VH-VL binders against q0aze0. Designs and how they scored, part 8

Target 1, 268 residues: q0aze0
Amino acid sequence: MKIILVNNRFKENTEKKAQEIAGQLSALNVEVIIDNGLDEPYAGTVDFIMVLGGDGTMLRAARRYGQRAIPVLGVNMGTVGFLSNIEINELAEYLPLILREEYSLEARMMLEVAVFQQQSLLTRVFCLNELLLRSNSPRMLSFALEISGQKLEPYRGDGLIVSTTTGSTAYSLSAGGPIADPQLDAFIVTPVASHIINKRPLVVSPEREISLHLLEEREAIIGIDGQIKMDFGAENRVLIKRAPHPLLMVNLKAKPFFTSIDRSLQRQ
Below, E stands for the ipSAE of ESMFold2; O stands for the ipSAE of OpenDDE; V2 stands for 0.75 times the mean of E and O plus 0.25 times the DockQ between their complexes.

## First folded at step 22 (VH-VL; framework fv_ixekizumab)

Design t22 (at its last look DockQ between E and O 0.67; V2 from the best seeds 0.00; counts 0 for: pae E 7.8 > 2)
Fold by OpenDDE, look of step 22:
Structure t22 (fold): chain C 268 residues (1-268), chain A 120 residues (1-120), chain B 112 residues (1-112)
Amino acid sequence: as target 1 above (268 residues)
Amino acid sequence: QVQLVQSGAEVKKPGSSVKVSCKASGGTFRSYGISWVRQAPGQGLEWMGGIIPIFGDADYNQRFKGRVTITADESTSTAYMELSSLRSEDTAVYYCARERYDSSGYFDYWGQGTLVTVSS
Amino acid sequence: DIVMTQTPLSLSVTPGQPASISCRSSQSLLHSDGDTYLHWYLQKPGQSPQLLIYKVSNRFSGVPDRFSGSGSGTDFTLKISRVEAEDVGVYYCMQSIQTPYTFGQGTKLEIK
């Protein structure tokens, strides 16, 4: 068995723990690769990915490895989030199940985001939560939204979020988007401070394609999962599709989503 | 099967313009780009420009200095290439090609070519 | 513009023998998405170009397995394991990592 340990390079405690776990796994004749985000994603074949940290680390892991259809386990290290399945102190208990591959998998839809400079592809990324188009100035954006060839009325506002159902409990939620069942595949299109008061979010079939571009020369940015940022101008275009492969999240422990989200919202 | 059918051969005078059409069939037009590539007699291939219909705007080879205009009509699945201020050097076979713009930008299908002859 | 350089410019091959064509780019064709934007086309006499290989090593549909592509960064090779009469034509490499897209000079393959 070969496992990638993904940790947060900015958190020393996760690095230390990753080393400890690596040692333990090695002692069990498991080959281990540690990915702290400083290097390129490991290109070799692996059987399992263990994410040590919070939701942010999971999002990074998903972007780096999600397209490879590898089981991904979130191991929480003292943070509040929705993407971890077990706690770090539970790892020893569940390790035998992991090694025996006695776990369930939950497929989570990811986004395929392609950013263009006219005809040229600038970047392509798979992400678990969302794409954000946002103004980089105090001025509102004017942008065009097209869904499967249907051109909507131009949007005016601070921005727009295109989220997966997994991402529905992330920034989309803060922007007034609906909470979506993670077992459902769909796009959630959530306006950010729209000029049209009470402009409602859209729930869009994963079979559709979404395109965005600015209608005016404005300073904007594209954000991916709150971690990647790039400048976005009038010459740029975004195409959003369902990723060809879902993220395969490992379920070792039952985690009731709706109860968890309800509790989380009550704490805010 | 995917097919690109181009308009017929053209004979033009220097200084005039030519507009070549490329109709796509057998697949989706919207999900791909269309590029134009020309080939002078006995010469290699030269990319002129391309368009992604869903985006509506085209990208051009600056070597043509604004003489090229590429458009697309989604309703008819037809792309157009117009070349103005024609010169004898513009005598060539002009190809349209479908571009996998979302997959590293290769041309998977080509039109049959349109010969444009520029002569006084 | 990215310059694509092919070698040789002409090749005469006995049927059944292998052939190899080199293509070099003036800059790396490795994209940040992990793909390498190098493709091969064949233009048979009197015909339009046709796709042979895309992204360095992927054979297009209908392309015989005697064709193979390899390489990385700036150096690429197209190989034909056993040249046949139907393989006669001009081979072009092309980069699409940035516009303008550019082609190699072409390599003319003839049968001895």
Scores: ipSAE 0.047, ipTM 0.585, lowest interface PAE 4.5, mean pLDDT 92
Fold by ESMFold2, look of step 22:
Structure t22 (fold): chain C 268 residues (1-268), chain A 120 residues (1-120), chain B 112 residues (1-112)
Amino acid sequence: as target 1 above (268 residues)
Amino acid sequence: QVQLVQSGAEVKKPGSSVKVSCKASGGTFRSYGISWVRQAPGQGLEWMGGIIPIFGDADYNQRFKGRVTITADESTSTAYMELSSLRSEDTAVYYCARERYDSSGYFDYWGQGTLVTVSS
Amino acid sequence: DIVMTQTPLSLSVTPGQPASISCRSSQSLLHSDGDTYLHWYLQKPGQSPQLLIYKVSNRFSGVPDRFSGSGSGTDFTLKISRVEAEDVGVYYCMQSIQTPYTFGQGTKLEIK
């Protein structure tokens, strides 16, 4: 068995704990690859991914490994987030089930984001929560949104969020979008400070294709999961689709999503 | 299954223009790239340019600078390549090919080709 | 423009023998997204090109498993483990890391 152990090097407690867990797994004849964010993603085949930390560390793991159909377990190291399944102090209890591959999987839709200049692909990324288009200056953006060939009336405002249902509790919520059941597959399209009165958040079929481009020359930024930032100008276009594969999240312990919403959201 | 069906062979005089059509069936026409590739008799393949219909703008091989125009009509799922100021060396088979944008750059389906003969 | 160089330019093979075609690019074909944008096509006599292998080693749907691709950076190889009569034609590599997309010169495969 080979496992990737994902942590955040800038959180010293997670680094120490990751080394401790890697030692325990090695003693059980398990090959361990540590991904602390400093190196390129591991390219070889693995059986399991264990994420030590909060939602941010899970988002990085999803971007790096989510398209490989590898089970991913979130292990909480402190405060409860939306994407962890078990607590670090429970890991020893659940480790036998992990090693025997006795767990269920929960599929979470991801976005595929492709940024272009004309036909030229500049970058392609996968994300778990959202794409944010926002102004990079005090001026508002004027931009076009198309959904499966349907051209909506132009948008004017600070920007736009296209999120998954998993991302519905992140920036989309702060901008007025709905909380969605993460078991659903959908896009949630949420305007940010729109100056066009009739622009409401949209819930859109995951089979749709979403396109964005600026209508005027302005300085803008695309943000991905709040962790990647790219300049975006009038020469660029972005196409957003459902990613080919969902993130496969390991479920060892029931986590009551609906009864914990308010408590979990106080961090965000 | 995806298919690309091109317009028929053309015989043209030097200095004229030709417009070749490529009708797509199956798949989502507007978000997939359509490229044009030509092959002169006994020679290899040469990329001329391409378009992703949803974006409307084409990208061109500068070798054809100013002579080629690539367009798409989403209502008919048809891409077009127009080559102007034809010369005898433009005699070739012209192919359209579909590009999967999410894997970028490879052509998964090709049209049957359109022979354009430029003869005075 | 990225120059793609194939070797050999012609290959004559007894049926059942293996075949190997090399493709070298003037620049790395590794994209910042982690993928390598090198593809292989076969043009059978009188036909349009058809996709065999995309992104170095991925066989396209319906392509027999006797075809395989390998390589990295600037050096790539297409292998046919046992050549069959239907494999006759011209093989092209193509890069799509940047425009203009460019093809190798082609390798003509013939049966002895």
Scores: ipSAE 0.030, ipTM 0.614, lowest interface PAE 7.8, mean pLDDT 87
ESMFold2 (binder alone), look of step 22: mean pLDDT 91; pTM 0.946

## First folded at step 23 (VH-VL; framework fv_ixekizumab)

Design t23 (at its last look DockQ between E and O 0.44; V2 from the best seeds 0.00; counts 0 for: pae E 14.0 > 2)
Fold by ESMFold2, look of step 23:
Structure t23 (fold): chain C 268 residues (1-268), chain A 120 residues (1-120), chain B 112 residues (1-112)
Amino acid sequence: as target 1 above (268 residues)
Amino acid sequence: QVQLVQSGAEVKKPGSSVKVSCKASGGRFRSYGISWVRQAPGQGLEWMGGIIPIFGDADYNQRFKGRVTITADESTSTAYMELSSLRSEDTAVYYCARERYDSSGYFDYWGQGTLVTVSS
Amino acid sequence: DIVMTQTPLSLSVTPGQPASISCRSSQSLLHSDGDTYLHWYLQKPGQSPQLLIYKVSNRFSGVPDRFSGSGSGTDFTLKISRVEAEDVGVYYCMQSTQTPYTFGQGTKLEIK
């Protein structure tokens, strides 16, 4: 059995704990790869991914490994969030079930985001929460949104969020979008400070294709999961689709989404 | 299932033009690239250009720019390649192929090919 | 334009024996996104080309595991571990790291 342990090297407690857990797993003849965010993603095949930390560390793991159809377990190390399943002090209790593969999986839709310069692919990324298009200057953006070839009336404002249902509790919520059941597959399209009255958030079928481009030359930014930023200008286009594979989240312990909403939002 | 069906063979005189169609079915047309590749008899493959319908602009191999026009009609899920000022060396089989822009640049499905013969 | 050079240009192989085809590019095919856009196609007699390998080493759906690709930078190899009769045809490498996309000259594989 081979496992990736994902942690954040800038949180000293998680790095030392990752080494401790790696030692324990190695004693059980489990091969362990540590991904602390510094190096490129591990390219080889693995059986399981264990994320040590909060929702931010899970977002990075999802972007790096979410398209590989590998079970991913969130292990909380302090602050309860939306994406952890068990606490670090419970790991020893659940470890036998992990090693025997006695757990269920919950599928979470991901976005596939392709950014072009004219017709050339500039970059392609996957994300769990959202893409944010926003102004990178004091000027508002004028931009076009198309959904499956249907051109909506032009947008004008600070930007736009395209999120998954999992991302509905992140930046989309702050911009006025709905909280969505993460078991649903959908896009949530949320305007940011729109100056066009009646531009309301949209909930869109996951089978749709969403594209964005600027209508005037302006400095803009594409943000991915609040963790990756790239420049976006009038020469660029972005295409957003449902990713080929969902994130496969391990469920060892029931985590009631609706009864925990307020607590989880206080910590994210 | 993705399928690309091209228009039938054509015989043309030098100096004329030809327009080959490529109708896509079984997949999303607007967000995938359609490239055109030709093969002269007994020769290798040569990329002519391509279009991603959602972006509208075509990208051309400079060798053919000025003689080739690539377009897409989203209402019929059909791409077109028009080659003008035909010469005898343009005799070839012309293929359309679907390009996965989300994985850059490989052609996962090909049309059956259209033979264009240029002779006097 | 990136020039793609294949060797050999023809290859005669006894059934069940391995085969190896080389492809060299005039410049690195490593894209700024970290991927290498080198692909392999097979054109069987009288047929359209078909995809075998994409991005150096990934087998396309339905391609037998006797086909494998390897390489980096400017040097790439397609290997067939045990050649079968249905493998006859012309093999092309292609780069799509930048436009114009370019193909190698082709390698004709025949059964001896």
Scores: ipSAE 0.000, ipTM 0.448, lowest interface PAE 14.0, mean pLDDT 86
Fold by OpenDDE, look of step 23:
Structure t23 (fold): chain C 268 residues (1-268), chain A 120 residues (1-120), chain B 112 residues (1-112)
Amino acid sequence: as target 1 above (268 residues)
Amino acid sequence: QVQLVQSGAEVKKPGSSVKVSCKASGGRFRSYGISWVRQAPGQGLEWMGGIIPIFGDADYNQRFKGRVTITADESTSTAYMELSSLRSEDTAVYYCARERYDSSGYFDYWGQGTLVTVSS
Amino acid sequence: DIVMTQTPLSLSVTPGQPASISCRSSQSLLHSDGDTYLHWYLQKPGQSPQLLIYKVSNRFSGVPDRFSGSGSGTDFTLKISRVEAEDVGVYYCMQSTQTPYTFGQGTKLEIK
């Protein structure tokens, strides 16, 4: 068995724990790779990914490894979030199950975000939470939203979020989006400070495609999972689709999503 | 089966314009780009530009200095390429090709080509 | 613009023998997304170009396994393990890493 440990390089405690866990796993004849902020994702074949840290670390891990169809376990390091399954102090208890591959998997839809400069693909990113289009100035943006060939009325506002159901409890929620069942596959399109009063979020089928572009010569920013930022202008286009593969999240411990929402949100 | 069927051969005078059509079938027109590539007699291939229907805008090779206009009609799954201010050097076979723009634009299917002859 | 240079421009091959075509780009074709967008086309006599290889080494559907592509950065190669009569035509490499897309000059393959 080969396991990747993904930790946050900016959190020393997670690094220390990663080393400790690596030692334990090695003693059990498990090959371990530690991704402590590697420049590039580890390219070798692995059987299991263990994420040590909070939601941010999980999002990064998902972007780096989520398309490989590898089981990903979130191990919380004492923070509150929605993406961890077990606590670090529980790892020893569940380690035998991991090694025996006695766990269930929950498929979480990811976004495929493609950013273009005219005909040229600038970047393609798979992400777990959301794509954000935001103004880079105090001025509102005018942008076009198209869903499966249907052109909606122009949007005016500070921005727009296209989120997965997993991401519904992230920035989309802060912007007034609905909380969605993570077991449901859907896009959530949430306006950010829309000029149009009562502009409502849209729940969109995962089978549809979403395209965005600016209607005026203004500077904007694209944000992905709150961690990736890039400039976005009138010459750019965004195409958002369901990723071809979901993130395979390991479910070792039952998590009552709906009963824990209030608690989790209050602590964030 | 994906097919691209182009309009017939054209004979044009210098200074005039030509508009070539490319009808796509057997696939999702909106999900792919259409690029235009020309080939002068005995010469190589030259990319002229392309359009991604879902975006509605076209990209052009600046070598044509604004003489090329590419459009798409989703209702008929047809792309068009118009070349204005024709010159003798524009005599060529013009191809449309389906572009996998999500994979940075390789052309997996091609039309049969349209010969455009520019002569006095 | 990225300049694509093919060598040789002409190749005469005995049936059953291997063939190799080189394509060099004026700059790296490695895209920021980690992929390399170099493709190979074949234009048989009197026909439209057809896709052989996409993204350096992937054979398009229906392309025989005697065709293979390799390379990285600025140097790429198309190989035919055993040339057949049906392989006659002009081979083009193309880059789509950035616009404008550009083609090599073409390599004419003939049978001896």
Scores: ipSAE 0.064, ipTM 0.625, lowest interface PAE 3.2, mean pLDDT 92
ESMFold2 (binder alone), look of step 23: mean pLDDT 91; pTM 0.941

## First folded at step 24 (VH-VL; framework fv_ixekizumab; also named t31)

Design t24 (at its last read DockQ between E and O 0.47; V2 from the best seeds 0.00; counts 0 for: pae E 10.8 > 2)
Fold by ESMFold2, last read:
Structure t24 (fold): chain C 268 residues (1-268), chain A 120 residues (1-120), chain B 112 residues (1-112)
Amino acid sequence: as target 1 above (268 residues)
Amino acid sequence: QVQLVQSGAEVKKPGSSVKVSCKASGYTFRSYGISWVRQAPGQGLEWMGGIIPIFGDADYNQRFKGRVTITADESTSTAYMELSSLRSEDTAVYYCARERYDSSGYFDYWGQGTLVTVSS
Amino acid sequence: DIVMTQTPLSLSVTPGQPASISCRSSQSLLHSDGDTYLHWYLQKPGQSPQLLIYKVSNRFSGVPDRFSGSGSGTDFTLKISRVEAEDVGVYYCMQSTQTPYTFGQGTKLEIK
């Protein structure tokens, strides 16, 4: 059995805890790879991914490994968010179940984001929460949104968020988007400080394809899960689709989404 | 099933133009690239250019700049390649091929090919 | 333009024996996104090309497991572990790391 431990090297003592857990697993003849974010993602075959940290660490793991259809377990190490399943002090209790694969999986939709210069693919990335298009200057953007070939009225404002249902509680919520049940597959399209008064958030079928481009030259940035940024100009377009594979989140402990939502938002 | 069906063979005189069609079915036409590749008799493959219909503009191999126009009609799910000012060297089989942009640049499905013969 | 060079240009193989085809590029095919866009196609006699391997080593759906690809940077190899009569045709490598996309010259595979 081979497991990746994903941690955040900038959190107090998380590196020590990751080494401690790696030692416990090695004593059980489990091969362990530690991914603290410094090296390229592990390229070899892996059976399980354990994320030690909060939602940000889970986002990095999803981006690096989410398209491999490998079970991913979120282990909370201090801040309870939306993506952890068990607490670090419960890990020893659940470890036998993990090793015997006695758990269920919850599929979470991911975005596939392709950025182009004209026709040429510039880069392709996957994300769990959202793509953000935003201005990189004091001036507003004018930009076009297409959904499956249907051109909407032009947007003007600070930007736009295209989110998964999982991402509905992240930046999209702060920008006025709805909270969505993460068991639904959908896009949530949320304007950021729109100058056009009738632009409302949209909930869109996951079978749709979403395209964005600028209508005039401005300095803009696209952001991915709040962790990756890239320049975006009038020569660029982005196409957003449902990713080929969902993130497979391990469920060891019942975590009712609706009854816990206010507590999770207060702790962010 | 993904399918690309091309128009039939054509015989053309030097100096004229040819327009080859490629009708797509079995997938969301506007979101995948269509490239055009030609093969002269007994020779290898040569990429001519391509289009991703959702973006509406084409990218061309500079070897053909000014002579090739690639377009797409989303309402009929059909891509077109028009080659002008034909010469005998343009005698070839012309293929359309679907390009997956999400994995960049490879051609997963090909049309049956269209033979264009240029002779005086 | 990236030049793609295949060796050998022709290959005659006894059925059941392995075959190996080399493809070399004039520049690295590693893209800034971390992937390498080197692909292999087979054109059987009288047919359109068909995809065998994409991004160096990924077997396309329906391609037998006796086909495999490997390599990195500028040097790539297609291997057929046991050649069958239906494998006859011309094999092409292609790069799509940058436009214009370019093909190798082709390797004709024949059965002895």
Scores: ipSAE 0.006, ipTM 0.565, lowest interface PAE 10.8, mean pLDDT 87
Fold by OpenDDE, last read:
Structure t24 (fold): chain C 268 residues (1-268), chain A 120 residues (1-120), chain B 112 residues (1-112)
Amino acid sequence: as target 1 above (268 residues)
Amino acid sequence: QVQLVQSGAEVKKPGSSVKVSCKASGYTFRSYGISWVRQAPGQGLEWMGGIIPIFGDADYNQRFKGRVTITADESTSTAYMELSSLRSEDTAVYYCARERYDSSGYFDYWGQGTLVTVSS
Amino acid sequence: DIVMTQTPLSLSVTPGQPASISCRSSQSLLHSDGDTYLHWYLQKPGQSPQLLIYKVSNRFSGVPDRFSGSGSGTDFTLKISRVEAEDVGVYYCMQSTQTPYTFGQGTKLEIK
């Protein structure tokens, strides 16, 4: 068995813990790779991904390794979030199960986001939460939204979020999107401060494709999972599809989603 | 089996327009791009432009100075290339090709070519 | 526009012998995604072009393993380990890193 530990290089405690865990695993004759903010994703094959940190670390790990269809375990290290399954202090308890592969997997849909310059692909990213298109100025954007060839009326607003159901509890939620069951595959299209008051979010079949482009010569920004940022202009196009492979999240410990989210919302 | 079948040979007069069709089959039309490449007699290959059907907008080689119009009809899985203001130097075999726009933009399948002859 | 320059423009090869074609681009073909968008096509006499190699070194389906591509940045090479009669035609390199896509001049391969 080969395990990659993904932590946040900017969080020293996660790095130290990764080293510690690596030692423990090595002592058990498990091959370990540590991704402590590697410039490039580890190119070799691995059997298991252990994410040490919070939701942000999980999102990075998902973008880096999610397409490999490898089990991914979120190990929370003192943060509040929805993407970790166990706490760091529980790892020792569950480690035997991990090594024996005695766990269940929950498939989470990811987005395939492709950004184009005219006909040329600029970048393609698989992400777990969402794509955000937002204005790069105090002025509203005007952009076109098309779903499976259906052209919607021009959108005017600060921006638009296309999220997975997993991402429904992230920025989409803050923007007024619905809370979605993460076991459901769907796109959630949530407007950000639309010129139309209470413009309704859309729940879209994962079989459909979503495309976006600006209708004016203005500068916008694309954000992915709140971590990747890129400029977006009139010559750019975005195509959003369901990723060909879901993220396989390891479920070692029962974590009821709806009660958790309800509790979380009560604290806000 | 992926196939691109183009319309037949054309003979045109200078100043006229020609519209070549490329019917695609054997794959999901909207999942791939279509590019047009021409080849003058005894010459090399020249990219004219391309289209991603889902976007509807085409990208053109500016060397043609707006004489080229590329369209796609998803309902018929057919791409079109119209070249206007034809001149003798436009005499060439015109190819459509399937473009992997979601990858690196290479052309993995080609049509059989359409000879367009421009003569007075 | 990115200029693609092939050398040689013509090549006569004895069957069974290796062949090598060079393609140079006027600027780097390295894409932001880490891949290099350089491709090779073969146009056999009287036929449409056909894809041989995509992204520098990947053989397209059905392409014999005697074909190989290599290179990086601005310098690329197509190699045929053992030239066969069926390999006769014109070889083109193409870049798709940016529009407009551009081809090399072509290299005509003939059998001695």
Scores: ipSAE 0.543, ipTM 0.823, lowest interface PAE 1.1, mean pLDDT 94
ESMFold2, look of step 24: ipSAE 0.006; ipTM 0.547
ESMFold2 (binder alone), look of step 24: mean pLDDT 92; pTM 0.950
OpenDDE, look of step 24: ipSAE 0.324; ipTM 0.723
ESMFold2, last read: ipSAE 0.000, 0.000; ipTM 0.457, 0.407
ESMFold2 (binder alone), last read: mean pLDDT 92, 92, 92; pTM 0.947, 0.949, 0.946
OpenDDE, last read: ipSAE 0.511, 0.026; ipTM 0.813, 0.538

